# Ledger of designs, part 54: VH-VL binders against a2bn08

Target 1, 238 residues: a2bn08
Amino acid sequence: MAEARLQRLLRVYVLDTSALTDTRLRSLLGSGSLDEAVRRFAELIASVRIAYGVEVYMPPTVYEEARRFLLSNGVTVQSFEALAAWITIKPPTRHEIRIPASIVRDYVEEVRARLARGLRVAEEHVRRAFEAGGLYAAETASREARREKLGAIIRGLRERYREATRHGMLDSVEDLDAVLLALEVRGVLVSNDEGVRRFAEALGVISIDPPKFISVLQGLLRHSKTGGVAREEAHSTS
Below, E stands for the ipSAE of ESMFold2; O stands for the ipSAE of OpenDDE; V2 stands for 0.75 times the mean of E and O plus 0.25 times the DockQ between their complexes.

## First folded at step 17 (VH-VL; framework fv_emapalumab)

Design w16 (at its last look DockQ between E and O 0.79; V2 from the best seeds 0.66)
Fold by OpenDDE, look of step 17:
Structure w16 (fold): chain C 238 residues (1-238), chain A 120 residues (1-120), chain B 111 residues (1-111)
Amino acid sequence: as target 1 above (238 residues)
Amino acid sequence: EVQLLESGGGLVQPGGSLRLSCAASGFTFDDYAMSWVRQAPGKGLEWVSSIKGSGGFKYYAKSVKGRFTISRDNSKNTLYLQMNSLRAEDTAVYYCARHEGVRDYYFDYWGQGTLVTVSS
Amino acid sequence: NFMLTQPHSVSESPGKTVTISCTRSSKDIADDYVQWYQQRPGSSPTTVIYEDNQRPSGVPDRFSGSIDSSSNSASLTISGLKTEDEADYYCQSYDYSDLWVFGGGTKLTVL
């Protein structure tokens, strides 16, 4: 059972959205465009599937998000479909998956802490706005200047609030689905999100980043070529 | 009374491994996140790693990520730090520290520390 | 990523007031709580201030913490300085990237 599990871990992968949107994919796959990278990625997945039986999964929620992202960033429908052809779209069986209550508790505490930090950020920006209001009174500043200052404060608030409340934690249902699916299929989660990977680890799911994933797949193919040449040379000398 | 007692420190060669332990008492251990904080001789405090009460959520400083593993056994009220691929710069007193119970913003209790010396 | 910068050392006479600063290099000091730890020679650290200005039980009211957003710094103030206050003091805060971050520490000498 342990050996079978290990073998499966090496052959089954689940992708979250970050696995497909990683900016390093182009360089990793030796492509000049995202579209080309996606095509090469499709070929890579196809090759390892055929050669080694590697399975790649994606939840429907991740699939839709990835599709939207890739198509909006210059990937053709044809290239995307080429990739999708080699990915198994499967929802996790959410009603059957059990999560330890202790993990849920810790997560709730983290969420609460993040909410508190978000509130602090908001309060600070209210303070700043209040102070700035004195300097940008209608009698002393143009409407444009006031608008610009307000805009800057709001942008700052949004950025800092997002960072305070979402950075470094599982913060989307898509990512959750990826983790749950990985758990269910006993696969390796491919993610570039530290928060997602941390949550996966908490559930006993192994995770790797996209560069490592690509490296692993490429490595598999390199070894298959060398083994085939050695076999052909051995047969020609006999 | 809250007590934290570190052990496992010693002399190790570069590239070697060491496992630290922290025995906790005087509180409900699994309700609290725990951390390792180290201090090189004559230097300041550096956070190393943290682990939530469940043992599932782990955090690492960049300087030790991939080399150190934090864990805990709640049944034994013990915190662990497995240190692999040790380097000279890992030489320090290692403190076990408890996080405050709700927000984990700070450390409210500290152990006496255990000395780890990495030297050829 | 951010750093917390403290003065290397401060000194003052008994009975006087001393202030130790902790300056955050990036983002706002007020984004996260600041804590202060005392470490006497040969001892482990102890918490003297948490959540910017809160004192743990047993810490004298001579110790106080404050935040100054204009200078992006936190301060530990010790009034009525005593010889037992001689120690290293560390500020600490939290960053989502670097997680728990300590200042470099300040050696307080009581003259």
Scores: ipSAE 0.680, ipTM 0.868, lowest interface PAE 0.8, mean pLDDT 91
Fold by ESMFold2, look of step 17:
Structure w16 (fold): chain C 238 residues (1-238), chain A 120 residues (1-120), chain B 111 residues (1-111)
Amino acid sequence: as target 1 above (238 residues)
Amino acid sequence: EVQLLESGGGLVQPGGSLRLSCAASGFTFDDYAMSWVRQAPGKGLEWVSSIKGSGGFKYYAKSVKGRFTISRDNSKNTLYLQMNSLRAEDTAVYYCARHEGVRDYYFDYWGQGTLVTVSS
Amino acid sequence: NFMLTQPHSVSESPGKTVTISCTRSSKDIADDYVQWYQQRPGSSPTTVIYEDNQRPSGVPDRFSGSIDSSSNSASLTISGLKTEDEADYYCQSYDYSDLWVFGGGTKLTVL
């Protein structure tokens, strides 16, 4: 049971959107364009599937995000489809997946703390606006100057609020679906998003970043090139 | 009534490993996030790692990520720090600290510390 | 990582008032709460101020905290200084990017 789980962890991966949009992909795949990088990624995934039975999964929402991003950034439909042919698109089976209540409790506490901090940020910026109103009274400042100062305060509020409430946490259903799928298929999650990875790891899902993923797959093929070819058939022949 | 007692410190060679423990009492351990904070001899405080009440969510300072693993056993009211690939700069007194509930940003109770010395 | 900078040492006579500063290197000090910890020689730290200016139960009201947005700093003020206040003092802030960050510490000497 432990051996089978270990073998699956070496063989099964789930990608989030960042695994396909990571800015380092071009250099890691030795490519001059994103389109070429996608084609080389497809070749890499195909090669490890054939040689070692490595399976790559993706939720539908991640697939849709990745497709839109890649096609809008110069990747041809043909190149994307070549990649997608080696990726299993599967929604997590949400009705069957169990999450420990204590993990959900910790997540709720985190959300609560972030909401409280966001409120503090808002209160501080209200204070700044009130003080600016005194300094920019109509008798001493133009209407234009007052509007510009208020705009700066609002921009500061938005920036700090976003940082206080959203940085480093799982905050979308796409993120959740990637984590749930990885849990369901007992695969390694590939993501560069700290919040997504932390949530996955809290559920016992191993996660790696996209550069590490590429490195692992390339390493497998170097072994295959030296005559150590092994299909993932060690458990049974069929 | 709240008590935190660290143990497991000692002398270790560079590249070695050590596991620290912190025994907690006087509160409902599972409800509280916990941290390790260290202090090199004659130096200031440095946050090392934190773990939420369930034991599932873990946080690491950049200087220790990939080398240290925080964990907890809520059935034994014990916090752990597994330290691998130790370096001379890891030499410090290691404190166990409890987070104040919703105010995660501050540590309301501290242990007495345990000394880790990394030298050849 | 942002930094919190404190003076290395401060000193003052019993009965007087001392102020210890804590300057944040980036982002606005006022956006994130500041805590202050006291560490007496040979002892573990204890909290004297949380949330910029709040005192835990048992901390004398001669300890106070404040924020100065103009200098991007926090301050711990101890009035009516007593010899028992001689300790190291650390400010600390929290950021969801850098998490728990401490200042370098200030040794308070009461002469």
Scores: ipSAE 0.566, ipTM 0.800, lowest interface PAE 1.8, mean pLDDT 87
ESMFold2 (binder alone), look of step 17: mean pLDDT 92; pTM 0.931

Design w17 (at its last look DockQ between E and O 0.82; V2 from the best seeds 0.00; counts 0 for: pae E 2.3 > 2)
Fold by ESMFold2, look of step 17:
Formats: structure tokens, C-alpha cells, sequence
Structure w17 (fold): chain C 238 residues (1-238), chain A 120 residues (1-120), chain B 111 residues (1-111)
């Protein structure tokens, strides 16, 4: 079973949205624009598919999220469609996928903890607002000073609440679909999202970040050219 | 009642490997997240790694990521730390610590520690 | 990365009160629970305060914890100081990016 999993590590990949939206994509592909980076990504995927049969999958939910993001950020429809042509869009077979109950239990406990912490953050910021109301009363501070202080408290609440409840956790169905698909096809998940990768790895799914993915694919093509040249020379000799 | 006993420490050369164990008793082991926390001689406490009850969710300090692997065998009530590519800065007493069940952000029980020395 | 800064040492006479501070370098101290651990010489740490100001069973009520948002710090207060309280004390907090972070530790000497 270790041999079969190692073979999959070389040839089967599942992308989440972050694999297409990673801010390092342009630099990693030597591109001046995101549109050019997407085109070069498409060429890279096509090349490894042709040379090695490398399969790249994406759930429909991730596909739609990625499409909206990329088109909104200057990627042409033509460039996106060129990329999508080499990616297999497949929904996970959710009703047949099995997840250990203990993993789900751990996840539920994490959600509980985050909800409780979010409530604490909210209560503390209500306390701050109440105290600020006494300190910044109209008779001791201008209307603009009071507005600015309240605004700062609300912004702090929003940021800390979001961190407490969402950051570093699997919290979207798009991310879940990517993990489930990777589990189903026994592929490597490509993501830069720590929460998504941690959940995938808890289920035994190997994950890599997008820079590593690009590096692996580029390395395969360099090996293919070296091997192809050697094979061609051997055929010509006989 | 709750008991945590670390073992597997010793002297190792830089670049070497070592595997620590923590035997747990007196509680339902797989209900609790567990951690390794280390303390260099004469220094303070530093969190190293944590693992949730299932054994699936794992967390690492940046200083050990890629070199250390936390794991657990719930059938043997044992926590492990596989330490590879050891450096002199990894020299410390390594404690096994249990997370409080409902409040898993603090450690309610600690082992006695096992000393790891990385030196030529 | 946030840090928790504690005084290196504090001292006080038996029967008196001592306060050990723990200052957080970034973000609000009140947003994340603070724990306090006691480590007597040659011993493993034990918890004396969790969730800012709660005592585990068996910890005397002369140990108390508090949070001060204006100084962005937590405090451990020990009243009725006893010689058995001589130890190192560590504060600890948790957040989404640094996970479990400890303060540098404070050596309490009971003269």
C-alpha cells in the first residue's frame, strides 16, 4: 500500500482555490501579470499530462470560486478556459466517502472552542464600548472623537472575532469538497490554507503548497527532457 | 491518578535522531489532546508540538517543523515525538503535557520530563 | 509573532503580597485566555491559574489572576506569601498564529 500511495503522489493532484489564487503564482511562473501566469500554469499542466499522464482534479465548487476570483482580477476568459481544459472537474462522491468518527469529533470540539472564544471577544468589546462611552462623553470629547473611538472598537471586534472563529480552520464547503475529492481519488491536495491542509492530513491525505506543486511539475518536465533525449539516442543507436 | 512518564531521552550527535515516548495512565487517553513542551537548561518553557485526541490533527512550532513528528498510539496509551536532524539548540528537558479536556488551550498535567542532549 | 514579557525576578517576605506581570507585545491581552504555571525547583510545572483568573481544584484562594487592558498585561497575585511559593512562574497564552506561547518566566524568592 505504501508503493501505491507513492505512485499516486507523483501523478494525481487536487487543487483548492488557493492553488490558483496564491499571490506567489505570478512570480513562480515568471510572469508579468496574473493572466500570463494562468496561461503558463495551463501550459505546465498540459505538458505534464502529456508527458507523464499527470491528472489534476478540481471540484465544481472550487472551479466556480476560482473562476469568479480570476476573472475579477484581470484574467481573460480565454486564459481561464485554457487552464480549465486540462483540469478534470469532478464532484466528490460525498455520500460514499467515509470519514473516521474520531476526526469529526475533534473537528466539532474545535468549532465549539472557536464559537466560545468568539463570544468572549464580543463581550469584551461591549465592555470597552461601555467604558469608552463614559470617558468620551459629549461634555469631554468632540462628536468626531467619539465616532472615531467607537469605530476603532467595532473594527477591533470584527477582526478579533474573525480570527477567533475562522482563521486556520476548514470553514467552507469549497475547501471540504477539495479535501473529499483528494481522499476519494487518493491524490495530493494542493493548498496554501493551513486549516484545509491540516484537515486533509488528518484524513491521511498528503498535501503540498502551491510553490512546491509548481516545483514538482517543473522538475518532472526537466527529467522528461533528459530521459527523452537519452531514450531517443538509444533507439537511433540500434 | 493521572500519570505521564516520558522516556527515550539521551545523548545524541548533531544531525542524529531520537524518539521520545510518553506513557499515559489514569485517564481516557484518546479523549485528550497532548503536547510536548521543552525547557533548555536554565531557560524557560517552549511549546514544541501538539496532537488532538484522534491523532489526526497535528501542530508544530516553527523551530521544529519538518524535523519533528508527533504521533500517538491510542491502543497503547502512548504519545511519541520523533526528532530528526537534531541541533544543539534542541538540547532540553522534554515534558509530556495533557491539555485540559474542555479548555484545551492550557496544560493541566505534566510528566517529569526526559533530557535530550545534542552535543559532539 | 507576539511575545509575553515577565520580570526576571521578584521577591517578598512571608505573609506579604507579590504581583507578577505578563505583558503581551501585540494584539489585545484580553482577547486570549492567560494561564499561569508554577514550577518549583527540580519539579515539573503545575497550573495555578487558567482562563485569566480561575483556580484549579486544590490551588489556594490566595492565588489570583487578573487582566489589565490599559497596560496590555496579565497579573498573578499571591497574597499571604509562604516559603513553599518560592518557584518560577510562567504565563501562557494561545492564538491562531503562534499557538501556545509562554512568557520568559519569573523567579519568585521568598525571603
Amino acid sequence: as target 1 above (238 residues)
Amino acid sequence: EVQLLESGGGLVQPGGSLRLSCAASGFTFDDYAMSWVRQAPGKGLEWVSSIKGSGGFKYYADSVKGRFTISRDNSKNTLYLQMNSLRAEDTAVYYCARHEGVRDYYFDYWGQGTLVTVSS
Amino acid sequence: NFMLTQPHSVSESPGKTVTISCTRSSKDIADDYVQWYQQRPGSSPTTVIYEDNQRPSGVPDRFSGSIDSSSNSASLTISGLKTEDEADYYCQSYDWSDLWVFGGGTKLTVL
Scores: ipSAE 0.487, ipTM 0.775, lowest interface PAE 2.3, mean pLDDT 87
Fold by OpenDDE, look of step 17:
Structure w17 (fold): chain C 238 residues (1-238), chain A 120 residues (1-120), chain B 111 residues (1-111)
Amino acid sequence: as target 1 above (238 residues)
Amino acid sequence: EVQLLESGGGLVQPGGSLRLSCAASGFTFDDYAMSWVRQAPGKGLEWVSSIKGSGGFKYYADSVKGRFTISRDNSKNTLYLQMNSLRAEDTAVYYCARHEGVRDYYFDYWGQGTLVTVSS
Amino acid sequence: NFMLTQPHSVSESPGKTVTISCTRSSKDIADDYVQWYQQRPGSSPTTVIYEDNQRPSGVPDRFSGSIDSSSNSASLTISGLKTEDEADYYCQSYDWSDLWVFGGGTKLTVL
């Protein structure tokens, strides 16, 4: 059971959205465009599938999100479909997957803490807005100046609020689905999100970042070529 | 009374490994996140790693990520720190610290610490 | 990433008031709570202030904490300084990027 599990871990991968949107993918795949990178990625996945039986999975929710993102960022439908052809789209069986209550408890506690911090950020920005209001009163400031200041405060609030509440945690159902699917298929989760990876780890799911994933796949192919040349040379000398 | 007792410190060569333990008593151990904080000789405090009550959620400082592993055995009320690939700069007193238990943003109890010396 | 900067040392006579500053390098000091720890020579750290200005049980009311958003700094104030207050003091805060961050520490000498 342990050997089988190990073998599966090396051959089965689940991608979250970040696995496909990682900005480093272009450089890793030697591509000048996202479209080309996606095509090369498709070829890479195809190659390792054929050579080693590597399986790549994606939840439908991740698939839709990735599709939307990639197509909106210059990837052609053809390139995307080429990639999708080598990815198994599978939803996790959510009703059958069990999560330890202790993990849920810790997660709930973290959410509560984050909400509290978000509130602090909001309160602070209200304070700032209030103090700034005197300086940007209608009698002393133009409408444009007031609008600009308000805009700056709102932007700051959004940024700081997001940082306080969402950074470094599992915060989407798409990512959750990826983790759950990885758990179910006993695969390796590919993600560049630390919060997602942390949650995966909590459930005993192994995770790697997209660069490592690409490196692993490329490494597999390099070893197959060297083994084939050695076999051909051995047969020619006999 | 809350008590935290560190052990496992000692002299180790660079590249070596060491496992620290922290025995906790006087509170419901699994309800609290725990941390390791270290202090190099004559230097300040540095957070090293944290782990939530369940043992599932782990956090690491960049300086130790990939080398150190935090864990806990709630049945034994014990916190652990597995330190691999040790470096001279890892030389420090290592403190076990309990999080306050509500928001986990500060440490309310500290152990006496255990000294780790990494030297050739 | 953010850092917390403290003065290396401060000194004052018994009975006087001393203030130790802790300045956050990035983001707003008020975004996250600041704590203060006392470490006497040869001892472990103890919490003297949490959540900016709260005192744990057993900590004298001579100790107080404050936040100044304008300078992006927190301050620990010790009034009625006693010889026993001689120690290193560390501020601490956190965020989700850097997690738990300590200041460099301040050595308080009671003259």
Scores: ipSAE 0.747, ipTM 0.882, lowest interface PAE 0.7, mean pLDDT 92
ESMFold2 (binder alone), look of step 17: mean pLDDT 92; pTM 0.933

Design w18 (at its last look DockQ between E and O 0.76; V2 from the best seeds 0.63)
Fold by OpenDDE, look of step 17:
Structure w18 (fold): chain C 238 residues (1-238), chain A 120 residues (1-120), chain B 111 residues (1-111)
Amino acid sequence: as target 1 above (238 residues)
Amino acid sequence: EVQLLESGGGLVQPGGSLRLSCAASGFTFDDYAMSWVRQAPGKGLEWVSSIKGSGGFKYYADSVKGRFTISRDNSKNTLYLQMNSLRAEDTAVYYCARHEGVRDYYFDYWGQGTLVTVSS
Amino acid sequence: NFMLTQPHSVSESPGKTVTISCTRSSKDIADDYVQWYQQRPGSSPTTVIYEDDQRPSGVPDRFSGSIDSSSNSASLTISGLKTEDEADYYCQSYDYSDLWVFGGGTKLTVL
C-alpha cells in the first residue's frame, strides 16, 4: 500500500492556476514567449503521459481561470488547447471530502486576524487622506493635484489592504478546488503559492513548485532515453 | 501559570540533526499558535518557525526553510523543532514562545531557551 | 522585505527618561502593530509593550510605546529609569510577507 501510494504520488499531479502562470515557465522550458512555453509544456506533459503514464489534473475552476489568464497574456487558443488536451479536467467531489474541524478553526482565526489587519490599514489610510485634505483643499490645490493625490492614496490602500488580507493564504475557491482535488486523487499539488501549499500541507497533501514539477518531468524523460539505449545495446550484442 | 520548558539542545556537527522539544503547561495548548525564536551568541532575536494550534499550518523563516520542521503533539502539550542539515550559523539559544492567541502577531510568553551549538 | 532598525546602545542615569527608536525600512510602520521585548542579561525575553502602546499586566507604567508615522518609527520610552531596567530591548512587528520581524536590539545601560 505504501509503495503503491508512492508510485501514485510520482505519477499524479494537480495544477493550480499559479502552476500555469508562473513567470519562470518561460525560462524553464527554454522559450521566448509565454505561448511557446505553453506549447512546450504541452509537449512535455504529452511525452511523460505516453512514456510513464503520468496524469495531470485540473479543476474546472482552475481551468477557466488559467484559460482567461493565458489567453489575455498572448497565448493562442491553439496552444492552450494543445495543453488542455493532456490535462484531465475534474472537479473535486466536495460533498465527500472531509476537512478536520481543527484546520477549519485555524483558518477562521487567520481570516479574522487578517480582517482586523485590513481594517487597520484602512483606518490608517483614512487618516492619511484626512491629513492630506488640508494640503489639497479646493482653495489651495488644483483639481488635478487633488485627483492625483487621492489616486495615490487609494492605490496605496488597495495594495496594502490586499497584502494584509490575502498574501500568504488560501484566498480563492479555485485554489481550494486544486487542493481538494489533489487530496481526492492522492496526487501532488503543483503550486507556487505558499498559502495554497501551506493549506495543502495541513491536509496532508504533498506540493511542489512549478520549477520542481518541470524538473521532475524532464528527469523522467531523460531516464527513459538512457534505458532505451541500454536495451538496444544489449540486443545488438546478443 | 504559563510555563514553557525547552529541551534537546546540545553540540552537533555541521550537517547533523537535532530535535528540540518544548513542554507547555498552564494553558490550553491547542488554542495557541507556538513559535521558535533563536538568538545567536551576542546577537539579536530571530524568528525561526511557527505553527498554529491544529498543527496543520506551519511557517518558516527563509533561513531554515527546507531544513527545519516544526510540529506539535497536542496530546502531550509539546512543541517540536526537527533541525536537519545544521550549519554553524544555526548556533543559538532556541526559545519556545507562545503567540498571544487573538491576533497572532506577537509573543506573550517565552521559555528559558535551549542552547544549540553547531561546531566541528 | 522590511527591516527594523534600532540604535545599538543607549545610556542614561537613574530617574531620567530614555527613548529607544525602532525604524521600519519599508512600508508604513503604522500599518502593523509594534511590540517591545525586554531581555535582561542571562534571561529570556519578556513582553513590555504590545500593540504599539499597550502594557501587559505587571509591566510598570514607566514603560510606554508610541508610533511616529512621519519618521516611520516606533519608540519605547522608559521614564524614571531604574537599575533593573538595564537590558536589551527589541522591537518586533509583523508582515504577511516577512512574517515576524525583530529589530536588531538596543542595549540600555543605566549609569
Scores: ipSAE 0.783, ipTM 0.891, lowest interface PAE 0.7, mean pLDDT 92
Fold by ESMFold2, look of step 17:
Structure w18 (fold): chain C 238 residues (1-238), chain A 120 residues (1-120), chain B 111 residues (1-111)
Amino acid sequence: as target 1 above (238 residues)
Amino acid sequence: EVQLLESGGGLVQPGGSLRLSCAASGFTFDDYAMSWVRQAPGKGLEWVSSIKGSGGFKYYADSVKGRFTISRDNSKNTLYLQMNSLRAEDTAVYYCARHEGVRDYYFDYWGQGTLVTVSS
Amino acid sequence: NFMLTQPHSVSESPGKTVTISCTRSSKDIADDYVQWYQQRPGSSPTTVIYEDDQRPSGVPDRFSGSIDSSSNSASLTISGLKTEDEADYYCQSYDYSDLWVFGGGTKLTVL
């Protein structure tokens, strides 16, 4: 019963943006360009959909985000449209989806902790700017040198603030929509984002990364191809 | 009085499995994130895994991802660590630790520890 | 992946002051809080410093913590050293890429 249920569960997938934009896709699909990788991905999805009824979904918000990224990175409109033809675009039914209050409470606590860490980063960079002001006083340094040093401190602040507050967290509505859709359709979420996957798993959604997803689909295709190769060989001998 | 009591350690063969428990008392258990931290004999402390109060959000050190599963039963005030595919380098005393609430980056209470030995 | 490096051991006579260092291999130590834990032989760890320089209730004021950005390190200082301070001491820091990271530990011997 567990094997039969597992086989049924491997038929429904929901993609977040990272499933289409993961930098490992080129090598995993044996492609020389991102455009070629997208075309091979489309062929893979089409093949397993036809042969095994594998369903692949994404929310409209994720679809638009992925389209913008791929077209900006050398993927042709034709290649993207070929891929999109095999993906069901469906918004999550947000008004019907329920999330346990304890999960929301944990998320709120995490946000508060991250905001506190961000404040610490800001305070430390203010201290650095104050100390630099003493070393770069107008009597000892040019106006240009002072501006460049301040700019470097501000860039460092922005980088560390982002790390303290946003790294590894569910931080966009696109990511949330992917999780909600996977919950709604009882599908496997495909994402390389640790924060997105952690949130999905907290809601009981099974998640896999894009390399694993591609490996699963290629395995299904090899099963069909090995059967076809065996039939071709038997046919040629009969 | 906060108390954390680990159990379930023992001797196990490489590739085997073991399940650790940590019984908590003296505080509202599901308000607090919890961790497992281990210490190999004669070595230092190493963080292993953490779980938030709801039991839904889980975190793992790279060295144990895919092999260990942290969980909690808030109705029994108990933290668990399921350890699969055990290796010799997993040999350690395993401590249960409570995260300070708002300051979740440090552990304010520690259990007694339970010894896990992985050898032939 | 960052590391926290501590000296293996330090020793000092009662009544004197000892300092234990904790050097971070990458990223600024001042951006993330540092904690210090004490572990006496046969005992579980206990917190002696949190948030770089704060003492939990019940920890004597002869324990202090500090940060030195120029060497990218934290320090635990124990003044008025007592025999009961003989223990292993661990620094610890946290960020969202490596999560909870401990130093290798320092054995403090009170002569």
Scores: ipSAE 0.560, ipTM 0.797, lowest interface PAE 1.9, mean pLDDT 87
ESMFold2 (binder alone), look of step 17: mean pLDDT 91; pTM 0.933
ESMFold2, look of step 19: ipSAE 0.550; ipTM 0.787
ESMFold2 (binder alone), look of step 19: mean pLDDT 92; pTM 0.932
OpenDDE, look of step 19: ipSAE 0.619; ipTM 0.851

